# Ledger of designs, part 24: VHH binders against F-box protein At3g56470

Target 1, 367 residues: F-box protein At3g56470, of Arabidopsis thaliana (Mouse-ear cress) (q9lxz3)
Amino acid sequence: MVTRRRSKKKKKTKRKKQSSKEKEKYQTFINLPCDLLQLVISRLPLKDNIRASAVCKTWHEACVSLRVIHTSPWLIYFSKTDDSYELYDPSMQKNCNLHFPELSGFRVCYSKDGWLLMYNPNSYQLLFFNPFTRDCVPMPTLWMAYDQRMAFSCAPTSTSCLLFTVTSVTWNYITIKTYFANAKEWKTSVFKNRLQRNFNTFEQIVFSNGVFYCLTNTGCLALFDPSLNYWNVLPGRPPKRPGSNGCFMTEHQGEIFLIYMYRHMNPTVLKLDLTSFEWAERKTLGGLTIYASALSSESRAEQQKQSGIWNCLCLSVFHGFKRTCIYYKVDEESEVCFKWKKQNPYENIWIMPPLNLIDLPLFDHRI
Key: E = the ipSAE of ESMFold2; O = the ipSAE of OpenDDE; V2 = 0.75 times the mean of E and O plus 0.25 times the DockQ between their complexes.

## First folded at step 10 (VHH)

Design x1 (from t1 with S50A E61A; framework vhh_7uia_1; at its last look DockQ between E and O 0.14; V2 from the best seeds 0.00; counts 0 for: pae E 11.7 > 2, grease 26.1 > 24.2, SAP .691 > .668, placed apart)
Fold by OpenDDE, look of step 10:
Structure x1 (fold): chain B 367 residues (1-367), chain A 124 residues (1-124)
Amino acid sequence: as target 1 above (367 residues)
Amino acid sequence: QLQLVETGGGLVKPGGSLRLSCVVSGFTFSSYDMAWVRQAPGKELEWVSAISGSSDYIYYADSVKGRFTISTDNAKNTLYLQMSSLKPEDTAVYYCARVDYSGEYFEAPTFDIWGQGTQVTVSS
């Protein structure tokens, strides 16, 4: 009985040592800590920020978050000779030249909510223009006098957008025209002229809480309520010192401010009491910065103590060859020697930039 | 010594072109804004064009916009004004000047250093 010892050949299964190729985690820039990414992005010019935002979602979010929401208005300078525009950001102290051939022959009439109202005196064309997107919204033609002021209530993208202008002032009657967004025609309203008999021209118009406030060169304030088709002239006049060479009117959160400029004295700031309809001189703007231009003025409450610019009047100035802004601090009665000559009102205007600067073709150095 | 020396002026026909040069000495060219200013007979001084020291900013008077080009060569410390489509109204003495910012903000640009000027005459 030959017990055949079956030699169990232990098959040594050579465990192939899978060489753990340490995936060298190529630290791709995509995996930068958020803080570092933000730091890097914060150093990028806007153009590069935009480019960076296209890299990935994380970069996009970081780029957008760091995009300084320009909360401050920009200044547009209009060339008299060509279709070129200069855009100035006072916060960044940067200039950008823009070219809008589509606006050839046009002059600015008003600015609000990032839109320009543009008028061509040769063709009588009126349009809204967004300088940041180049969007145009045409309106029915209107003949306008050179000194005729016009205002609108909000962005033309809103169905509630209303244009307003006084087209005629006679001894007996005032004629007003309004245009609603997407309307076919101008609405004409005629009211009895209750303005004092002195040759009154409207020089400032602002919209607030459904009402157009119209200031004459003589200091008369008139109100137009489109909803009621109601026109009223207020009896009160703002206190004006002799020698005023101009004024700016602006609205902020339902409050109306009037700034009188003087050649040899500091500006005066007035606030309208909406109850009594009287003007009161203000020594402080309560942290408000007013960006003043002849046709329209913008106001901002600066939440961020950015650079000490609060409670200020901001005016465009030409220092040497540099277009810049000066800030008059209202509460410190800083002597701003305003050798302010009456400027052509159509030479510059404040405009609100879009919140998303990405949409600004302006920084596309491709031109 | 601070000095600006203009060259390149002359007689040119309407529609013609001319290039002015201004050589700067005695100061760092790139540290200052430079300008061309002209004075026509019997007229006031008129600034024509300006350029920042860094060349980042260029300005033109409306009267010359699209026709004139200002430029610099820092290596040569030279300011240029290329003039094209010249008009009789462009006839003037052209000065190179350094911009002075010591004045009031609302004033016309002031200049602290001037060249001797170069005559440009545009005539048929």
Scores: ipSAE 0.254, ipTM 0.659, lowest interface PAE 1.3, mean pLDDT 85
Fold by ESMFold2, look of step 10:
Structure x1 (fold): chain B 367 residues (1-367), chain A 124 residues (1-124)
Amino acid sequence: as target 1 above (367 residues)
Amino acid sequence: QLQLVETGGGLVKPGGSLRLSCVVSGFTFSSYDMAWVRQAPGKELEWVSAISGSSDYIYYADSVKGRFTISTDNAKNTLYLQMSSLKPEDTAVYYCARVDYSGEYFEAPTFDIWGQGTQVTVSS
């Protein structure tokens, strides 16, 4: 223990000499006003942005901040014919093909925070995978039916990471399994089944405000609060049954959204009222852009109105014979398509790249 | 009411060419996507080519790409399949079909209206 008092005495400012006028001239090039530097950097493809970030500290900060501010989700696709996967950045229209044979036989269960939860149905192995770092975090084995979903609360690098699934549904009881970070085994909890008798699958699971929200194919919304070990079925139902396809559920800043795609081509966005648990249609996203895929959805706040991907739904879908990503503006009822490849849309998954992408071996483009 | 009629099938030697036609009646031709689908002896149905109603998009199966050409004549309500460099493996009944848009976004396209089919035989 040592006691110390803070001094507040005034100090004289030291006078500093300035050096060569040629040094000042070269510094004006790299000390461009912020808006001019942003203009130059915003026109660079990713490879050149990474190279430009090595110029000086000012350029590094500008290049990285543009990647952070304008970073959007990428698409990932796991090949069916070999042990490869493809990452695609739609904003830069660039792809990266990677090989990872250790994941042979695995399927994606859930995607969140740049991590994939992967499951091998033949061996019952479960692991987290980060496709950018290639980190794997193995989990205890668990049997899952092929139609059942699992979710997690946050990145597995956090001590608060929690896995959740429903393993048994009888007329009277539901069995829930959870796994807490660094636990030895799964925790099992049993509750009264308050779902309707026509339930057959949970379609969507999201984690929001400390609880898991679970939507069934019949439109029942249930929650599980792990801190209270509490399960209940909520009142209210979406206007249409979610079914086994064409339905997405996502979370943004504590708000829960449901995206329906009907037999017609106009997706509908609903927002859950957390007081009444009623679903209300939204005719605008209020600047929010939602990226939706069958296994999980990402959302982000928009920083620029003129980015080209702003205030819309980004959907990976079949549209007739087209396998595409559709940018749909809800308030305009309009769409703009682009093609990625002729791939099954169910296996095109949105995933957020890490902020430190330039530090990773796969993306090291040092000059 | 709705009818698709295929013509132009027949016997052709390997390496030869053949042109199939499908005359459409009973619906607005340019409002729908159309496809050619084939079934070889003892095999399941296999799509070979498709074209959007706007003609903005044309698709070919890998097995026929570069050899077959799909086209339309909206004035005659007619869909065509020009086949060239024909192989014995192309022997099949060829159907004209209308693509069904009643499915959901994540469903693969289906076909709700079919023609009776026309036989294509590639042999010496």
Scores: ipSAE 0.000, ipTM 0.278, lowest interface PAE 11.7, mean pLDDT 72
ESMFold2 (binder alone), look of step 10: mean pLDDT 79; pTM 0.790

Design x2 (from t1 with S52D G53S I58T; framework vhh_7uia_1; at its last look DockQ between E and O 0.10; V2 from the best seeds 0.00; counts 0 for: pae E 7.9 > 2, placed apart)
Fold by ESMFold2, look of step 10:
Structure x2 (fold): chain B 367 residues (1-367), chain A 124 residues (1-124)
Amino acid sequence: as target 1 above (367 residues)
Amino acid sequence: QLQLVETGGGLVKPGGSLRLSCVVSGFTFSSYDMAWVRQAPGKELEWVSSIDSSSDYTYYEDSVKGRFTISTDNAKNTLYLQMSSLKPEDTAVYYCARVDYSGEYFEAPTFDIWGQGTQVTVSS
């Protein structure tokens, strides 16, 4: 009787001590100073960040704040043989492979604001694709030449979205086609080609301050103002011809940048002077981080340095003969190079995920 | 006649050193980027190192950084590869090659002129 009572008390006491010890550990986690909590949360992948945000109000606020700070562009690669695509973070060596059979036969024409403009050269179909939400927005068909570039002004969910393409019908004339959201058909305009006689093709197009800037493979810069239906060739030239080397153009808050890689050497950043239309080299990015790829560039101003990738050019390129993704600091003339797969690095495109990642299919935690 | 002739290969112990030479004729050596490319038995061609026409910039495959040094002597029209701290996995035929940048935009660089190759064997 007395021994039996001791045994039962010991068993219950042991279980209570284990449960109480578990509660004390849990409460210790909740009581962490904000600085230490932010350090712990900053090292979590997104799925674990979402789970951690459900712990308590203090953790929720910290997790949500860090999601915004740590969101970086990803590289996207479309398989040439099937209906899959890969999203890849080269700084963390992490990927997601996804399938979307509706994109069979399509290729990327342009990337901006988290959207890709996709074209099927066999059916002449054109659509916008968001690889994070998997939304598709079909557009009217258009025939395009193999090397013809296309661009758009903003996300297709906006009523102000404008599509733009430019080509040479002859060496004497430029043909411009535009499509404004909710229009029935493409608008065609023809202008005299005042470009250099050795013009080959338009290599880079960006939209900024209501106009499209178009750079040729010979370094000539032209402007199309869709509100005026106005085409003009601008006087400035970059110091090297871009068509024999990698060249990227991007826009940030009205400023136009050209990233120039002569013979796959270290990149040089040029900024367009919007008064003289001359290019000037930049020795610093002033806190701006630029993610550049062959079809479009993404730019972001990083507010904090917790990612370790700020004030940099981020490029998926051949550097010399090395397949790499380089993060290059212009003001230090230094780089971090990451090894690359056997894929051609120029076939990868930077794309920015939306800031609210909770409802994305990629990170669904309720299956 | 365009010609690249490699010499300096041979048998060497692990940890040893070799210097490869590539004598160029038939084109202006200082006008072209040059490279070393190797092929191990049964393996694909692997780029090793390259140097630009001004000799101001050198590039190395990750596995050879700090061990190999590419250089030129423009007076002798000669490209060099100094190899040190050699490992058995460095065993290959080493080719001198001229870099060709005439391909399509946003394509990998290629090589348009190759030498005959020189054998490097690293074994105990």
Scores: ipSAE 0.012, ipTM 0.425, lowest interface PAE 7.9, mean pLDDT 74
Fold by OpenDDE, look of step 10:
Structure x2 (fold): chain B 367 residues (1-367), chain A 124 residues (1-124)
Amino acid sequence: as target 1 above (367 residues)
Amino acid sequence: QLQLVETGGGLVKPGGSLRLSCVVSGFTFSSYDMAWVRQAPGKELEWVSSIDSSSDYTYYEDSVKGRFTISTDNAKNTLYLQMSSLKPEDTAVYYCARVDYSGEYFEAPTFDIWGQGTQVTVSS
């Protein structure tokens, strides 16, 4: 009985070595070192950045991180003829043109937190406008003098937004109007005029810690506290050298700065002591960059020294027919000038761009 | 004597072209910014164009942008305004002016020397 040992034929499963070569080509772009990826992405226009962000999670993160890069204020120029707005990024020396026909006939009054306060002298319309989103928030109508200054406390999207203006200055009385977010009407307050007899106009207004600081052309500083409905005129005057031809006032983290411009000397920077209410000259900005314009000024503490725009005054300058952006390094007493088209000082303003530049209408890929 | 003398004005049809000239005397032409200003009948003076003497950068009123060209010939001490695609609205006396920098920082540009002006009439 010959027990036929059935030889179990081991079926050699030919594992098809699928060619590892096709996997290698796709792996090369995905495995870019983060630094290189960022470098590449940094060179992409925003449109391509957005496209790149759709590639993978790593690319997405890198793209988004680089979209935040330009948080420096932009300069907006307002064209009177074609309803065009020119955005200028001094850091990149780039221009962008926007069209806002909805703002035809409007002039800019103030800028803060990425919003513009716009006024139409023909219709007496007042509105907040976000040039990046094209959002509009209408306000009650108000008659304003040409040289009347306005300011607001924060973005109109906040319920805490306050709009402030001085509507009348007489020998005896000052009239102030405020508008609170979602209010139906302007609130009017009247105070005794305690300004010096040589008072002409308020030139600069800033909001800080619940208070509007109002600087007159004579250097008198007045305070308005909306919460208390309190008006006060400070006795102190900023030290002004002879020959000053303009000034800018700005707020940064509760501190108030005043910049005096001179024709034949370097600008002076003053800081307000909020205890003594005296102005002290500062020789350094301590890393602060001030973006100054006639109607409003922005301030930023820049962490990155890389742009060369650090610890300096960035000024929109109108001199004759010259429009110039000037970077003045306070510590080095050095100046860099960038010239562009002629502009009235009241036809330009600094504005904070959104953190995500994708929100710029220019990048609205709806085309 | 400081003097600006404009020439080149005249009657032109809509869509036509003119070239204005301003000859400067009495000062160093290349050291000053120069401008063209116009005044239409019953209207205020309107700035038209300027040229930066240091950089040759040119500035234009929005209404004339793309149509007008300001230029200089330093050798001839002459300022030019090439006007094209003229419109009836461009009808005015055109003045050559030297820019004055003595004004305040936030003030509109001022001029310390003016020409007598040259009449430009755009009519069908």
Scores: ipSAE 0.021, ipTM 0.303, lowest interface PAE 6.2, mean pLDDT 82
ESMFold2 (binder alone), look of step 10: mean pLDDT 81; pTM 0.817

Design x3 (from t1 with E61A V99I; framework vhh_7uia_1; at its last look DockQ between E and O 0.03; V2 from the best seeds 0.00; counts 0 for: pae E 10.2 > 2, grease 24.8 > 24.2, placed apart)
Fold by OpenDDE, look of step 10:
Structure x3 (fold): chain B 367 residues (1-367), chain A 124 residues (1-124)
Amino acid sequence: as target 1 above (367 residues)
Amino acid sequence: QLQLVETGGGLVKPGGSLRLSCVVSGFTFSSYDMAWVRQAPGKELEWVSSISGSSDYIYYADSVKGRFTISTDNAKNTLYLQMSSLKPEDTAVYYCARIDYSGEYFEAPTFDIWGQGTQVTVSS
C-alpha cells in the first residue's frame, strides 16, 4: 500500500508588488495658472522675458502678451515747412522722419492709443490717422475754433470710440458735440452753463471710465457722461499757486492727475479723488511717468528702470536737429533740463507706438 | 534789418471796429509765431493775441475773445488784428511782436522784435 505522498505544490502567488510609482507630478512651472504666470512674467526684465518665452508655448504666449514692451511714448514734431513729421523715441534716442502728404494743411488735435486726431481748418475735415500704419478714418466735417479742444475715448478701430468736444460756451448754455464710431452725424447736446462767468475755455480733456473730464483755464472741472447724456460742473477747484504757466491732465487706470507747471517753481502734482471730486496734492507720481504735451498727455507705469525715464514728468524739447526731453523727477524734486529753444509747446504731441515696432518699415534697422 | 511796422490805429467810438496791420521785414514771416500786445496809459503790457507761423494755433486773451480776430497774409508778410465791439478799455498802444521761445523750460514766450506801436483810442 504505497501511500503516494501528494506533494502539495504551494503555488507561491508572487504578489506583484505594484510599485505604485507615484508619478510625482513634477508640478512644472508649465502648469501655473495663467494669472500667476502673468504675474511672474510681468516681473521679469525684457531679457529674461525673452528667455522665458523659449520655455514652452504657454510661456511664450504669456511672455509675448506681457512683452508689452512698455514702449515709451514717442514724440511727434510737425514740420512747418513741409508735410514731414519727425518721430522721436526718447528711450532709444532715435529719430525717424515721416512724410504724410495726405495730411497737408492738417493740425493735430489729440492723441490716444497710437492714433492722431487731425483737423483741417480750411476744409473742416476731421480724421483719425495712425502714423505707423498710415491708416485713416474720416469723420463728418466739423467747424472748430482754433483754441477748441477735442478728445476721443479710444482707438477708432473700436466700435466704442467716441469723440467729444465743446463747441460753444455762452452765458446761458454749453453746447457739446459727440461722434460715435460709424455714426453718420454729430450728436449735439445743450446744457445750462453753470460755469463761473469768467470767460472759461476748456484747456484739458481726458476720458476715463466712460466719462469725459474737462478742465477749464480757471480750474473748473466739468464731467460729461455720454451714456447718460449728463453734464455737470464740479464745485471744487484744484489748488493752483500763482505764476502757473500751464497745466497737463492725464488719466491712468481710472485715476486722474493734474500737473501745474510754474516758471519759477517746481511742478505740482494733483490727484482727483473720484469720491469727493476734490484735488489732493501728491508728492509722488507713484511710479508713473507722465509724458506731457499741451494737447494730450500719456502715462505709463514703468516697472523697469531701463531708461533714466522713470517716475517722472517728461516734456518734449526740440533743439535744432536734436530731439530731447526735459525730465522732472517729482520724488526727488530734481530737474534735468535740456536746452529748449524756439519751440511752440503746442506743436508737438506724444503718441504711443505700436507694440511690434520691429515690423514697422519706418525704422531703418540700419540706424 | 528786422522790422515790424504797425498801422491802422486811430480814434473810434465805442462799439466800433478797427483793423490793425503789421508788416514784417527782414525774416521769414511763416517761420515765426507772432503776437499783438497792448499797453494802456499807466498800465503794464498786456498780451492780446498770438498766431503761429503756420496759422495752426491761435490764442486770445480773455479780455478780447469773441471781439478780436488775428490773422496773417504770408504773401504780404503781414499780421492783422481785426477788432470789433471796441470798448474804452481797449484804448492802448498796440504793438506787433515776434515771439521768442529761446528761454528755458516751458516759460511764457518772450518777444525779441517789436514794432513802434499804433495808438488805438476808443472814446465817445
Scores: ipSAE 0.020, ipTM 0.437, lowest interface PAE 5.9, mean pLDDT 82
Fold by ESMFold2, look of step 10:
Structure x3 (fold): chain B 367 residues (1-367), chain A 124 residues (1-124)
Amino acid sequence: as target 1 above (367 residues)
Amino acid sequence: QLQLVETGGGLVKPGGSLRLSCVVSGFTFSSYDMAWVRQAPGKELEWVSSISGSSDYIYYADSVKGRFTISTDNAKNTLYLQMSSLKPEDTAVYYCARIDYSGEYFEAPTFDIWGQGTQVTVSS
C-alpha cells in the first residue's frame, strides 16, 4: 500500500504571508511559459489547483490539464437502502455520504465519463445519472433480465452517445438493442449465433475505437460495430481458462486488457492484439493502474509515480470494517495468496469525478 | 483461557468523558486486530473503532470520529477507548472484541472472541 506526500507543500503554500515580495512573485508567475507554469501547478494539491485555475486563461488551461491527469477514480458503494450512497477516494483516503432519492429502486448498469447508467427493474426505467451534479437524462424504457449487461460509448451530453445491450441469445441467433441519444426508439438487430456454445452469457462489455467488445463467461470475445451494424465472434481465445472468481475488462487508449481472478492463484493479465485478435499474457500493466469493478473498470497511467500507486490492480476490500482498497502490484510476487471471491456486481462501481470539485460537499470551504 | 475483560464504564453527564479499558489474556495481543463494539438498548450491535495489532492502522465509525480515541498498551495487554464529548446517543454496553479476517477480501470481518461488556450511560 502506497500513499501521497502532499501535506507539507500545501501547508507552505497556504501560510505564505501576502507582501510586496509575494506580489512580485505573482507577477512573475503570470508571465511564465506554459511548460514552466505546468511544473509549478503540478505540485499543488487539488484544492489549490482549483483556486489557481481562476487566475487567468493560461493558468486555467494548465490547471485543468493537470487536474485530468491527477484526478483519481472514486468508488461508489450502493447501500441496501436505495437512497444512501458512499463515495470513496482512495488517493486521498476520503469518504463522503450522499443521498439520491431520485435513484430509489434503481440498480447500476455501467459507468463511463463521469456518468452512471441506472436501471429500475420494476418500472423498466433507464436513465443516466451524474452523482456529482445530480443531472439526470432519462432514456426510453427497456426490459432487462437481472444479469443482462448494458454499456454506453460516451457521456450522454454528446450527440455520439450510444447504448448497447444483448437482449437474448438463442440456439440460432443473438438479438441486440442499441439506442442513439435523441432517437425515438430502440433499434433491434438479429444475427446468427456464432458463439462456441449455446449457453453463453456476456460478462464484460467495453467500448473502444468505435466498437463494442463483448466477453462471454466462456472466454469468447465478440465485436459489434454500430456504424456497420456488424456482429462477429473474434478468433482469439485467452491462453488460460476463464477466472473461477470473476474477471475485469477495460480499455486504455485503444488497448483492451482482461484480468482473470482465481481463488488461490495470482490473477492473469491479458492484452488483446488488435491486429490478430489473439490474447497475450502480460507480466506487467505497463505503468497502468486498473480500478476494477464487476460491471465496468477504470484505468489510469501514472507516468511520474507521484502517488506511488502504479502498475497495479485496485480492488475494493474491508480493513477493520472500513471500506478501502488493496493494491496488487502486477510486477511483484505475492508471498501471501489473496482470498478472492466474485462480488455482487451491483454493490459498487468506479467513476471519474468532475474536474472542478470545489462546489461539492467534500471540498466545502465554509468550515 | 482466552479472556477479554472490560472496565471503566459508568454514568456520566452529557459532554463528559470516560476511559474504557480491556485487559487481554490467553493470546499474544500484538498479533491480532482489536475492536470496540457497542449495543444501545433495543438496538443491534454497532462497530465503534478498530486498531491493528501493530497499532499502525486505526479506524473509527463516523458517529464517533473526532470524539473517541482507541489505543493500546502492549506491555499491559490492554486496549483502551478514550471517550470525550459524550452524548446521550452514546449510551450502550461497550464490548471489546478480537477481529477475525478468515473471510474473503471483500467481506466484512467478524469477531471470534468477545468481552463481557461494560455499561456506559450518558444522562443528566
Scores: ipSAE 0.000, ipTM 0.384, lowest interface PAE 10.2, mean pLDDT 76
ESMFold2 (binder alone), look of step 10: mean pLDDT 81; pTM 0.816

